# VH-VL binders against FAD synthase (ribL): the designs that were tried, part 30

Target 1, 153 residues: FAD synthase (ribL), of Halorubrum lacusprofundi (b9lsn4)
Amino acid sequence: MTRVVAQGTFDLLHPGHVHYLEDAATYGDELHAIVARRTNVTHKPAPILCAEQRRDMVAALTAVDEAHLGHPEDVFVPIQRLDPDVIVLGFDQHHDEADIAAALAERGIDCRVERASGRDPRYEDELLSSGDIVDRILKQRGSDCDGAREGQR
Below, E stands for the ipSAE of ESMFold2; O stands for the ipSAE of OpenDDE; V2 stands for 0.75 times the mean of E and O plus 0.25 times the DockQ between their complexes.

## First folded at step 16 (VH-VL; framework fv_fasinumab)

Design m2 (from j1 with heavy chain K57E, light chain R30E; at its last look DockQ between E and O 0.80; V2 from the best seeds 0.00; counts 0 for: pae E 8.6 > 2)
Fold by ESMFold2, look of step 16:
Structure m2 (fold): chain C 153 residues (1-153), chain A 122 residues (1-122), chain B 107 residues (1-107)
Amino acid sequence: as target 1 above (153 residues)
Amino acid sequence: QVQLVQSGAEVKKPGASVKVSCKVSGYTLTELSIHWVRQAPGKGLEWMGGFDPYSGETIYAQKFQGRVTMTEDTSTDTAYMELTSLRSEDTAVYYCATDFRWGKGDYYFDYWGQGTLVTVSS
Amino acid sequence: DIQMTQSPSSLSASAGDRVTITCRASQDIENYLGWYQQKPGKAPKRLIYAASSLQSGVPSRFSGSGSGTEFTLTISSLQPEDLASYYCLQHNSYPLTFGQGTKVEIK
């Protein structure tokens, strides 16, 4: 069997996540998704949802055979355990394929590195990031901090 | 870093019970799968049971079924193992051991408590 | 239950020797195998996880190999501080089972 690994935060799920995981699944027979721990998310706001909930949601996607929590102290531990044949990076993930391949080689992990295709927007009001979803929620359901409301005594 | 600190040594008579504690530091119990392993003097390691995060249940080794209870208090991040109806062959060092919850077939026992000697003597 | 058969039960070797310890599983356990070192009076310490991955901080003279049913721990150049008992553990399925242990002595 060809084992594929995909990794991400997968906070509030959106069509970009589904596309990434579906594309990653085409690289092999089993797709294993690693869901990042809060402690491993360093360049953006902390995820809204706890890691276990994010993992359970990812595990429910048809493309995903198994979902796993990341390791809080060593992000390569789950990769070494899973011993994948292919790691597929997300389209917008900032890591260079060569840098990831070098890090894997330093650890003796023999694994091909690929990058998923991007998903173009298909709908006028489509949200393709967890941040955009959060912003929409705040606009529709957030507190009214601007302006005092006039009221009768 | 995970740190596990166990309660102190116990001396018990046959027929009594013992409850060993294991306090987790550095992480919360909900991030870990706590298991208990014992070692009789001069003998090998023996798994007694532990929490399985995938079933949400505690799994006990068949040998101890009916007289061991393993519980967790997430408010204090402390795991407990209670063994009842003690007999002389229960004299052993009892360890709590764990790893992070990260997937099916989690790596077990990366972190160990210091051990708790339980002596059962008449 | 998965039986883990560890060999040898004990060995005595000189400093600098290459030492090998073997565990056999009664059924396929993939790489769900760890190796542990226990020095006298101490808690066990994990050396190897996932059959072949070296735990951080463990000297590079330790290595693990194998998958499925046959696994080996190798110490490439035995040192005096390696005096210990060594155990394999399978965690493929419950109940978790240890090998019976290998006591390593320095002659």
Scores: ipSAE 0.012, ipTM 0.636, lowest interface PAE 8.6, mean pLDDT 87
Fold by OpenDDE, look of step 16:
Structure m2 (fold): chain C 153 residues (1-153), chain A 122 residues (1-122), chain B 107 residues (1-107)
Amino acid sequence: as target 1 above (153 residues)
Amino acid sequence: QVQLVQSGAEVKKPGASVKVSCKVSGYTLTELSIHWVRQAPGKGLEWMGGFDPYSGETIYAQKFQGRVTMTEDTSTDTAYMELTSLRSEDTAVYYCATDFRWGKGDYYFDYWGQGTLVTVSS
Amino acid sequence: DIQMTQSPSSLSASAGDRVTITCRASQDIENYLGWYQQKPGKAPKRLIYAASSLQSGVPSRFSGSGSGTEFTLTISSLQPEDLASYYCLQHNSYPLTFGQGTKVEIK
């Protein structure tokens, strides 16, 4: 049995996430998703949703066999626990495959590193990032909050 | 860094009850899976029970079922283990142990309390 | 219940010696095995998780190997500070079960 690991924040799930996980699932027999904790997210805004909620949502996807929370202090701990055959990086993840491979080798983990394909937008209004979703929400709903305050004056 | 601080030593009579506390710091109790392990003097480690993050339930070793109750107070980040109907054989150091909740198979003990000696004597 | 048979119960070795402790599981536990060190009067400390993964901060002289039913903890070069009892723990299924322990003494 080939065990595959995918990892990400998976905040405010969108079709890009689904594509990533579906593509990842093609690399083996069993897909495990590792959901990053807030403490693991250092180079972008903190996720809107808590890690447990994100995990539960990811776990509900057909392509995912099991979902796990990341380790708050060491991203390799879950990988070591799962001992995967393949790690599939997201299309837009900034980690270099060679860097990850080297890090795995240093830890004695025999795992190949692959990268998933990206998803092209299928609809004009399709949002394929959590950040874009947040921006859309603020743009559409942020003004409603300002209007309610003007009516109370 | 996760730290576990347990309550102090207890001396109890047979038939009495003891409640040991384990206060968590560094992270919240809701982020951790608390388990309890005891060790009789000069003996090995024995798992008593703990929280299963996958099922969301507390699991007890059959040996202690009916006598042990494990609870948590999230407002104070404190876990408790109560053992009733104490016997001389219950004399042991009791440890709380934990790791970060991550899902199925999350039964690792990366962090330990300092232990609580419970002595049961007539 | 899964039984963990640990051997030996005790050993005495000299500094610099290679030491091996074995745990055998009564059924397949995959890689759901941890090794713990307990120094006298102290709480246990995890050395190895997932059968072969070294815990952060643990000296590289410690290593774990095995899968399924046979597992080993190895100290490549025993140091005086390694005087302790060592325990394996299976966490494949409930109830969690420890080995009987191995007391390591330094000659």
Scores: ipSAE 0.322, ipTM 0.778, lowest interface PAE 1.4, mean pLDDT 91
ESMFold2 (binder alone), look of step 16: mean pLDDT 91; pTM 0.934

Design m3 (from j1 with heavy chain Y108F, light chain G34N; at its last look DockQ between E and O 0.58; V2 from the best seeds 0.00; counts 0 for: pae E 9.1 > 2)
Fold by OpenDDE, look of step 16:
Formats: sequence, structure tokens, C-alpha cells
Structure m3 (fold): chain C 153 residues (1-153), chain A 122 residues (1-122), chain B 107 residues (1-107)
Amino acid sequence: as target 1 above (153 residues)
Amino acid sequence: QVQLVQSGAEVKKPGASVKVSCKVSGYTLTELSIHWVRQAPGKGLEWMGGFDPYSGKTIYAQKFQGRVTMTEDTSTDTAYMELTSLRSEDTAVYYCATDFRWGKGDYFFDYWGQGTLVTVSS
Amino acid sequence: DIQMTQSPSSLSASAGDRVTITCRASQDIRNYLNWYQQKPGKAPKRLIYAASSLQSGVPSRFSGSGSGTEFTLTISSLQPEDLASYYCLQHNSYPLTFGQGTKVEIK
């Protein structure tokens, strides 16, 4: 059995996340998703949703066999425990494959590093980032009164 | 970083009950899985029970079932272990130990309290 | 229940010596095995997790190996400060179970 690990923040799930996880799942028999805690996210704004909620949403995706919370202080702890055969990076994750491979080797983790493809927009007005979703929400709803919000539910 | 501070030493009579506390700081109790481990004088470590983040339930070692109760107060970030019907054999240092919840299983045990000596003597 | 058989129960070695402690599980526990060090009068400290992963801040002279049912903790060059009891812990399934412990003395 080939175990695959995917990692991410997975805040405000969008089709890009789904594509990433589906692509990751093709690299093995079992896909484990590691959901970063707020403390793990330092290169972008903190996620809107709590880690547990993000985990539960990721776990509900068909491509994902199990979802785990990351370690708040060491991103490699979950990886070491899972002992994966393949780690699949997101297409837009800033880490280099070689850097990750070196870090894994330093820790005695024997797995290959792959990178998932990106998802091209399939329809007009598709949002493929959590940041873009937040911006859209602020633009459309930032000035809305509570009464107007209830009418759109 | 996670810190665990336990309550002070206890001296109890046989048949009495003891309740040990473990206060968490650095992170919230809801982010951690608290377990209890005891050690009799000059003996090894013995797992008593703890929270399973997968089932969301507290699991007790069979040896202590019916006699031990583990509880948590999230408002004060304090975990408790109560042991009843104390015996001389229950004389031990009791530790709370923890690691971060990860959804299915735990990363056992990165953080430990300083221990609480419970002496049971007539 | 999973039984953890740890050996030896005690050992005495000189500074600089290579020390090996073994732990055997009664069934396959994969890599769900931790090693702990406990110095006299202190709480245990995790040395190794996931059978072979070195805990942050632990000296590199400590290493763990094994999977399935056979596991080993190695101290490549024993230091005076390594005087302690060592325990393995399986956390593959409940109840969690410790090895009996190994007391390491320095000559």
C-alpha cells in the first residue's frame, strides 16, 4: 500500500483544493491530508476558520481517506508519524521540492516529493484562492445590513 | 510551549479518595489530549487513562475502571484525576502527560507535569 | 493488550560506551513507539517518537530504530548525564503500554 500525504491550510475550501487533493490521491492508494494549525501559517494571513473545522471539511472530501491536524511547532511530526511514501505539494506552495526532499532526508524520512498540477478556471467568476473569496465577501457584503443578509440565505 | 503544573503532594488513608489537578498553559486544554501515568516508588511507568481525540472519549485502563474518573474544566484549562477507594498499592507519583490532538490518535507524550506524590498509609 | 518486553532491566557501562536497549511488542505496532528518559526525581522526557524520530533538543547520540515488533534505542557514546531509566511506550492501540524500563548506570 502506497501512502500519500498532502498538506495545506484548506481555509474556505474551493475547487483548487479539491483538484489538489484529487491529484494527490493519484500518487498512491491512501491519501492523508494534514491541515495546518493557525500557528503553522506564517506566510499569509491567518485562516478564517479554525483548524478543527477545516479538518472536518477536508475529511469529507471523496479523495481524502484521513485528515489530520498539523503539529503547531513542527510540521514534520505528523509526516514522521504517517511515514508516507509520497508527499505531494500544492502547485502554488512556496516550498521547493528539493528543499523539502532535503529536509525529509535530514530527518530520516524516506519518501519522494511530487507537486500537484494547478487547476485552470472552468467557468467565469470562479475563485480559486481563499484570499480571493475573502475579498469578494468584503466587496459584496462588507456594507450589507443584517436584514439584507437574511434575505439572501 | 505547553506547560503542565500539577497540584501538591497528598497523604491519604486507605479507603479515601484523592483528586489531582493538572493546569495547562501555553495552549488551551481543547487542543491537547490529557493522559495520566503513575509510577510507584522504584517501579516503572503505568498508563491509567486519558482522552482519545478520535472517539472524543476518555479511555481508562481496565485496572482502574470504576475507581478512576478523569475530568476537564475548559474554563480554567485544568484537568483532574480522581482515584477512589485508595489502597497502599496506590502510593505513587502521578503524572499528567499530554500532546496535541491531531484528529485520529495522539502524539504521545511530549509534555509532562512535574508529578504529584500520593501516599496512602494507615 | 499489547505487551512490551524491554531488555535489559539494568545495565552498567562506562562513559563513551555504546549502549543498546531493546523493546519487543507482542503484536505489530508499526512505528507507534516512543522512547522516554527519566532521570532520578524527574518526570519522563521523550527522546524518540515514531520509532526513529529524534525529539527536538535531544542529543544526536540518541537514536531509535525498528518497526513492527522489534525496536532499539541506541546511545552511541554514553555520557555521565545519561544516567537514567529508559522506557519504551507503544501507542498503536489502547491500552497504552510501557516497557518495564531499563536502568542505566555509569561506571
Scores: ipSAE 0.363, ipTM 0.798, lowest interface PAE 1.5, mean pLDDT 92
Fold by ESMFold2, look of step 16:
Structure m3 (fold): chain C 153 residues (1-153), chain A 122 residues (1-122), chain B 107 residues (1-107)
Amino acid sequence: as target 1 above (153 residues)
Amino acid sequence: QVQLVQSGAEVKKPGASVKVSCKVSGYTLTELSIHWVRQAPGKGLEWMGGFDPYSGKTIYAQKFQGRVTMTEDTSTDTAYMELTSLRSEDTAVYYCATDFRWGKGDYFFDYWGQGTLVTVSS
Amino acid sequence: DIQMTQSPSSLSASAGDRVTITCRASQDIRNYLNWYQQKPGKAPKRLIYAASSLQSGVPSRFSGSGSGTEFTLTISSLQPEDLASYYCLQHNSYPLTFGQGTKVEIK
């Protein structure tokens, strides 16, 4: 049995998330997805949805065998518990494979580090990020102008 | 860091009730799974019950079913354990204990309160 | 209910000795077993989770092993500050059950 771990925020699900998880699943027999806690999402807007809801949505995807909440203090604790054979990084995740491998080795975790393929837009007007989805909602359904205008009733 | 601060010692008569509080600091109660464990003088640890994040329900040990109620007030980040119809054998130190809600459950009892001595006399 | 049988109930050893404490489960609990240390008058402290994973900040002289039904806590070189009672806990299924404890004394 080859156990694969993927991790991400997985806020508003979009086709990029599905592609990532489907591609990650091809690296082994069981895919375990770790859903990041809000405290572990740095340099990005906080997720819209709570972690439990994000986990439940990810767990419902056919490619995912099990979904797990991340640890709020140490992102490597769930990885150590799962003891995977492969960790698959998302295509656009900024982490260097070598840096991740070094962090895992430092913690005594022996596994391969791979990176999933990217997904190109397939449809006109397709949105492939949670941020783009939020922006579209605000423009079409929001009551306020863009954030550059303040003080308006 | 997670800190659990319990209410002070209690002295009760048989037949009375006690309600022990457990105030969470450093994190919100909703990030934790609070359980209650007691220890009679000179004896071992005994699990009484706690919140199971997988089922979303509080699970009680059969021995205490019908006498114990465990509640949480998320507005004050305080958990409570109330034990009714007290007997002399309920004399014990009562601990709240917890871990973060992560994975598909928790790995139980990384953090403990200081304990609350409840004495049921005569 | 899963019964946890802990052995011995007490022991006395010299500083520097290797100490071994055993827990046996009445059913397979996989690696869902923790070890706790409780010093007199204090709350318990988790030493080991997942049968063999050492809690951060716990000295490396503590180690855990086993899976299924038989588990061992080992102190490779007993220190004076290790005087305590030690408990195993299974959390494979409810009700959660502790072993009865092992009191470790230094002679």
Scores: ipSAE 0.011, ipTM 0.597, lowest interface PAE 9.1, mean pLDDT 87
ESMFold2 (binder alone), look of step 16: mean pLDDT 91; pTM 0.941

Design m4 (from j1 with heavy chain K57E Y108F, light chain R30D G34A; at its last look DockQ between E and O 0.03; V2 from the best seeds 0.00; counts 0 for: pae E 5.0 > 2, placed apart)
Fold by ESMFold2, look of step 16:
Structure m4 (fold): chain C 153 residues (1-153), chain A 122 residues (1-122), chain B 107 residues (1-107)
Amino acid sequence: as target 1 above (153 residues)
Amino acid sequence: QVQLVQSGAEVKKPGASVKVSCKVSGYTLTELSIHWVRQAPGKGLEWMGGFDPYSGETIYAQKFQGRVTMTEDTSTDTAYMELTSLRSEDTAVYYCATDFRWGKGDYFFDYWGQGTLVTVSS
Amino acid sequence: DIQMTQSPSSLSASAGDRVTITCRASQDIDNYLAWYQQKPGKAPKRLIYAASSLQSGVPSRFSGSGSGTEFTLTISSLQPEDLASYYCLQHNSYPLTFGQGTKVEIK
C-alpha cells in the first residue's frame, strides 16, 4: 500500500481545500491529512476554528482516510511517525519540491514530494480562500456603508 | 520616510517601573506595528513583544509576560513600553522598531528608534 | 520557540576579504529571515530582508542567501566601515528570535 500525506491549516473549508485533498489522494491508497496547529505564525491571520474542529471536518471528507493533529512545535514529527511514501504540497506553497525532499531526507524521512494542481473557480460567488469567506461574512453581517445597522441574523 | 524618536535615558532603582515612549513621524501609528527590542550591555538583541495586526492583540515574549505592557496613543502617534518590578538585569538599551500592519510579513524592523538607556541600580 | 544558531560569534578579517556569516533555524522558516548590522553605539540597521533581498541604500557587497533552515550573509569585499555586529532575525513565528550575533573586526 502507498501512504500519502497532505498538510495544511484547513480553517474554513472551501473548494480549494477539497481539490487539494482529492488531488493528493490520487497519489496512493491511503490519504492522511495533518491539520496544522501553527497559531503563532506572523504572516497570515490566525485560524478561526480550533484545531480539533478543523481535524474533524477534514476527516469527514471523502478523499481523506485519516486526519491527524499536527505537532505544536515541529511539523516533521507527525510526518516521520506516519512514514509516508508521498507527501503532496499545496498548489500555492512556495517551497520547491527539491528543497523539501532534501530536508525530509536529512531527517531520515525517505518519501517522494509532489505538488497538487490548482483549482479554477467553477461558478459565480464561489470563494476559494478562508480570507475571502471571512471578508464576505464581515461585509454581509458586520455593518454596511450607509451607517445603518441591519442586525445579525 | 518614517522616523521613530524615543524618550531620554532613565535611571531607576530595583522594584521601580519605567515607561519608554516612541513617537512616530512620516506615517501614522495605525499604519505600523511597533515592536520593542532590548540589548543589555555587551549582549545581543532580545525581542520583548509587539503588536500583531492579524490577531489584533499585542504579543509578549513569555520572559516578560506579566511585567511588560505595550500601549499606543493614536492621537499623538506615540507607542509606549512599560516594564515593572525592575531588576538590575533589566539594565539595557530599549529600542522601538517598526513593521507595517498590512502586507507581506517581510518588512520586519525596517526602521528603529535611537534607543533609550535604562539603568537599574541600587 | 524557534532557535537561531549564528556562527561564528566573532571573526577578524582583512579589508578586501570575503566574509560569510551563517544562521541555522531549528525549524523551517521559509524565507522569513532578515539580517541587521549594528555599529558601535548605534541602533541596528536592516541589510537584507526575505533572506536574499537587499535593502535600498545598502552597498551591493552585501548579499544574503538560503531558505528553510540555513542562511548566509556574505560581504564580498570587507570595508573598514563594515566593523559592526551582525544579527539574523527569524520572523516566521512568535516569539521573534535573533541569532546571538557575530562581531566583525578588521585585521
Scores: ipSAE 0.102, ipTM 0.593, lowest interface PAE 5.0, mean pLDDT 86
Fold by OpenDDE, look of step 16:
Structure m4 (fold): chain C 153 residues (1-153), chain A 122 residues (1-122), chain B 107 residues (1-107)
Amino acid sequence: as target 1 above (153 residues)
Amino acid sequence: QVQLVQSGAEVKKPGASVKVSCKVSGYTLTELSIHWVRQAPGKGLEWMGGFDPYSGETIYAQKFQGRVTMTEDTSTDTAYMELTSLRSEDTAVYYCATDFRWGKGDYFFDYWGQGTLVTVSS
Amino acid sequence: DIQMTQSPSSLSASAGDRVTITCRASQDIDNYLAWYQQKPGKAPKRLIYAASSLQSGVPSRFSGSGSGTEFTLTISSLQPEDLASYYCLQHNSYPLTFGQGTKVEIK
């Protein structure tokens, strides 16, 4: 049995996430998704949704066999516990495959590192990032909040 | 960093009850799975019960069922363990132990309180 | 209930010696095993998780091996500060169960 691990924030799920996880699932027999906690997210805005909600949403995807929360202090703890055969990085994740491979080797984890393909937009209005979704929401709904405040003056 | 601070030592008579507290800091109680482990003098570690993040339920060791109650106050980030009908054999150091909640599995007991000595004597 | 049989109950060794503690589970627990060190008068400290993963900050002289029913904690070169009791813990299923413990003394 080949165990695959995918990792991500998975905030405000979009088709890019689905593609990532589906692609990841092709690398083995069982896919485990590790959902990063807020404390694990340091290089981008904090996720809108709590980790538990993100986990539950990811777990509901057909490609995912099991979803886990990440470790707040050490991202490798869940990997070590799961002892995967393959780690599949997201297409746009900034981590270098060689760096991850080296880190795994230092920890005695025999796991190969792969990278999933990206999803090409299928329609013009498709949003494939959580950040873009947030921006769209603010653009469309942010003005509505300002209008409501002007009416109360 | 997760820190667990337990209440002070207790001296109780047989038949009495004791309630030990475990205050969490660094992270919220809702992010952690609190378990309780005791150790009689000169003896090994014994698991009493704890929160299972997968089922969302508190699980008790059969040996203590009916006598032990584990509760949490999320407003104060404090966990409690109450043991009733105390016996001399319940004399032990009681530890709260915890790890971060994760789905189906748990790493268990990465963090420990300092322990609470409960002495049961007539 | 899963029974954890730990051996030996006690051992005495010299500094620099290789020390091995074993834990046997009554049924397959996969890699759901942790090792703890407890120094006198202190709370236990986790050394190993997932049977073979070294806890952060733990000296590399400690190692864990095994899967299924047979597990081993090894101290490659015993140090004076390693005087302690050691416990295995299975967390494959409830109730969680500890081994009986191994008291390690330094000659």
Scores: ipSAE 0.400, ipTM 0.812, lowest interface PAE 1.3, mean pLDDT 92
ESMFold2 (binder alone), look of step 16: mean pLDDT 91; pTM 0.931

Design m5 (from j1 with heavy chain T28D K57E; at its last look DockQ between E and O 0.83; V2 from the best seeds 0.00; counts 0 for: pae E 7.3 > 2)
Fold by ESMFold2, look of step 16:
Formats: structure tokens, sequence, C-alpha cells
Structure m5 (fold): chain C 153 residues (1-153), chain A 122 residues (1-122), chain B 107 residues (1-107)
């Protein structure tokens, strides 16, 4: 059995997340997703949703066999606990494959590192990031200024 | 770093109840999964039960089902274990132990309280 | 329930000796096994997680190995401060179960 690990924040789910997890699942027999805690998210705005809710939503996706929370003090603890054969990085994730591979080797973890493909938009008005979803919400629903209400059908 | 501080030793008669507290510091109780482990004099470690973050419920070892209740007060970051209908065989050190919430019950006990001696004698 | 059989129940060894302690699970638990040290009068302390991963701050003379049903804790060169009882714990499934323990004494 080939165990695959994917990792991400997975805040407001969108088709980019689904693509990433589906692509990661093709690398093996079981896909385990590690959902980052708020304290581990340092490269972008803090997630809107609590970690448990994000994990539960990820666990419900067809491609995902199990979902887990990350470790607040050592990001490699979940990887060692799961003992995966493959770690698949997201297309745009900031990690360098070689740096991750070196960190795994330093810890004696026998695991190869791959990177998922990106997803192109399929629909004219499709949103492929949690940030874009937040921006859309704020523009359409974020103001009740006197005089007008906009953005609803 | 997580710190667990337990309530003091207790002496009880058979048939009484005991409630042991475990106060958490360093992190919110809601980020941890608290479990209880006991050790009778000269004996090994015995898991009694604990919080399962995946189901959101407390799971009890069958041996204690019906006599043990584990609760949490998030306003004071304190966990409690209450054991009723005490017998002399319940004389033991009771530990709280924890790790961060992970998922489907994959717990490691990284942090332990200092232990609470409960002595049950007539 | 998963039975954890730990052996030996006790051992006595000299400082500098290589010591091994084994745990056998009644069914496959993959690497969901931890090793714990309990010094007299103290709470247990985790040494090894995920069968073979050394806890930060634990001396490198401690190591864990194995997967599936057979697991070993090794102390490569026993030190006087290693006088303790050692326990394995499986967390593959509820109920969580400890091995019976191994008391390590210094001759």
Amino acid sequence: as target 1 above (153 residues)
Amino acid sequence: QVQLVQSGAEVKKPGASVKVSCKVSGYDLTELSIHWVRQAPGKGLEWMGGFDPYSGETIYAQKFQGRVTMTEDTSTDTAYMELTSLRSEDTAVYYCATDFRWGKGDYYFDYWGQGTLVTVSS
Amino acid sequence: DIQMTQSPSSLSASAGDRVTITCRASQDIRNYLGWYQQKPGKAPKRLIYAASSLQSGVPSRFSGSGSGTEFTLTISSLQPEDLASYYCLQHNSYPLTFGQGTKVEIK
C-alpha cells in the first residue's frame, strides 16, 4: 500500500483545493490530508474557519481517505506519524521540493516529494482561491452604506 | 509549552467518589485531547478514557464504563475525572495526559500531569 | 482489543550495556506505537513516537524500531539515570493499551 500525504490550509474550499487533492490521490492508494492550524499559517492571511471545521470538510471530499490537524510546534510530527511513501506539494505552495526532501532525510523519513499540477479556470467567473472568495464577498456583501445596496440578484 | 497541574492526594472509603482535576496552561484546553491513565501500586499503566477530537465525544475504557465521568471546563482550562463507587482496587496514582488534537484518534501522550494519589481504604 | 505483550518484565544490566526491550501487538498497528519512560516517583515521559521517531531532547542512545506487530526499544549504552520502568503504548485503535512494562535496574 502506497500512502500519500497532502498539506494545506483548506480554508474556504474551492475547485483548486479539489484538484490538488485529486491529483495527490493519483500518487498512491490512500490519501491523507494534513490541515494546517492557524498558528502554522504565516505566509498569508489567517484562515476564516476554525481548524476542526476545515479538517472535517476536507475529510468529506471523495479523494481524501483521512484528514488530520497539523502540529503547532513541529510540522514534521504528523508526517512521521503517518509514515507516507509520497508527499505531494500544492502547485503554488512556497516550499522547495529539495528543501523538504532534505528535511525528511535529516529525520530519517523515507519519502519522495512530488508537486501537484495547477488547475486552469473552467468557467468564466470561477474563483480558485480563498482570498478571491473573500474579496468577492466583501465587494458584494460587505457594505450597507446609506443610499444604495449593490451586488445581489 | 503545555503544562498539566493536578489536584492533591485524596483518601476515600469504599463506596465514595473522587473527582481529580487537571489544570492546563500554555494552550487552551480546546486545542488538546485530555486522557486519563492510572497506575496501581507496583503495577503498570492503565488507560481509563479520554476525549476523541474526531467524534467530539469522550470514550471510556469498558472496565470503567458506568463509574467514570470525564468533563472539561473551558472557561478555567480544567479537565476533571470523577470515579464513583470506589473499591480498594481503585487505589492508584491517576494521571492526566495529553497531546494536540489530530483527528481520528491518533493520539500521542506528550505531556503528563504530576499524578494524583487516590487511596481507598476502610 | 489489541493486546500488547512487553518483554522482559524486568532486567538488570550494567552501565554501558546495550539493552533491548520488545513489544508485540496482537494485530497490525503499523507505526502507531510510542515508548515511555517512568522514573521512580515521577510521571511517564515520552521517548519515542511513531515507533522510531526520537522525541526532541531525548538522548540519542535511545532508539526505536519495528512496525506492524513487533517493536523494539534500544538503549545503546545504559546510563545510571536510565533506571526506570519502560512502557509501550499502541494508539492504532481504542481502547488504547499499554504493554505491561519493563523495569530496568542497574547492577
Scores: ipSAE 0.043, ipTM 0.686, lowest interface PAE 7.3, mean pLDDT 88
Fold by OpenDDE, look of step 16:
Structure m5 (fold): chain C 153 residues (1-153), chain A 122 residues (1-122), chain B 107 residues (1-107)
Amino acid sequence: as target 1 above (153 residues)
Amino acid sequence: QVQLVQSGAEVKKPGASVKVSCKVSGYDLTELSIHWVRQAPGKGLEWMGGFDPYSGETIYAQKFQGRVTMTEDTSTDTAYMELTSLRSEDTAVYYCATDFRWGKGDYYFDYWGQGTLVTVSS
Amino acid sequence: DIQMTQSPSSLSASAGDRVTITCRASQDIRNYLGWYQQKPGKAPKRLIYAASSLQSGVPSRFSGSGSGTEFTLTISSLQPEDLASYYCLQHNSYPLTFGQGTKVEIK
């Protein structure tokens, strides 16, 4: 049995996430998704949704067999616990495959590293990032909140 | 760093109840899965129950069902284990143990309280 | 329930000896097994997780191996400070179950 691990924030789920996880699932028999905690997210805005909610949403996807929360301090702890055969990186994740492979080797984890393909937009106005979704929400709904406040004055 | 500090030793009579506390520091209680393990004098470790972060439910060992209640006070970051209808066989050191909440069936006890001796004697 | 059969119940060895403790699960628990050390009068401490992963800060003389139903804890060179009871724990499914324990004495 080949165990596959995918990792991400998976905040506001979009088709890009689905594609990533579906592609990851092709690399083995069982896919485990690791959902990053807020403390693990340092180079981008904190996720809108709590880790548990993100986990539950990811777990509900057909491609995912199990979903886990990340470790608050060490991203490798869940990997070590799961002892995967394959780690599949997201298409747009900044980590280099060789760097990850080296880090795994240093920790005695025998796991190959692969990278998932990206998803091309399939229709107009498709949003494939959580950030873009947030921006769209602010653009469309942010003005409504300001208008409601002006009407109450 | 997570630290667990338990309440002090208890002496109880048969039929009485005991409530042991486990105060968490370093991280919020809501980020941890608290479990309880006991050990009778000179005996092995026995799992009593604990919080399942996947289901969001507390799971009890069948042996203690109906007699044990595990609760949490998030405002004080304190977990509690209450055992009722105490028997001499319940004499043991009771430990709270925990790990970060992360997945189904994935319970590693990285952190332990110092233990609470509960003595049940007539 | 998953039964964990641990052996031996006790052993006495000399400093520097290789020590092996075994746990057998009544069913497949994959790698959901931990090893714990408990020194006298102290709370247990995890040594090994995921059957073979060494806990941070644990001496390298400790190692774990196995998967499925057979698991082994090995101390490559027993030290005086290793005097303790050792327990395996399965956490593949509820209820969580410990082995019976192994008391390690130093000659």
Scores: ipSAE 0.433, ipTM 0.813, lowest interface PAE 1.3, mean pLDDT 92
ESMFold2 (binder alone), look of step 16: mean pLDDT 91; pTM 0.936

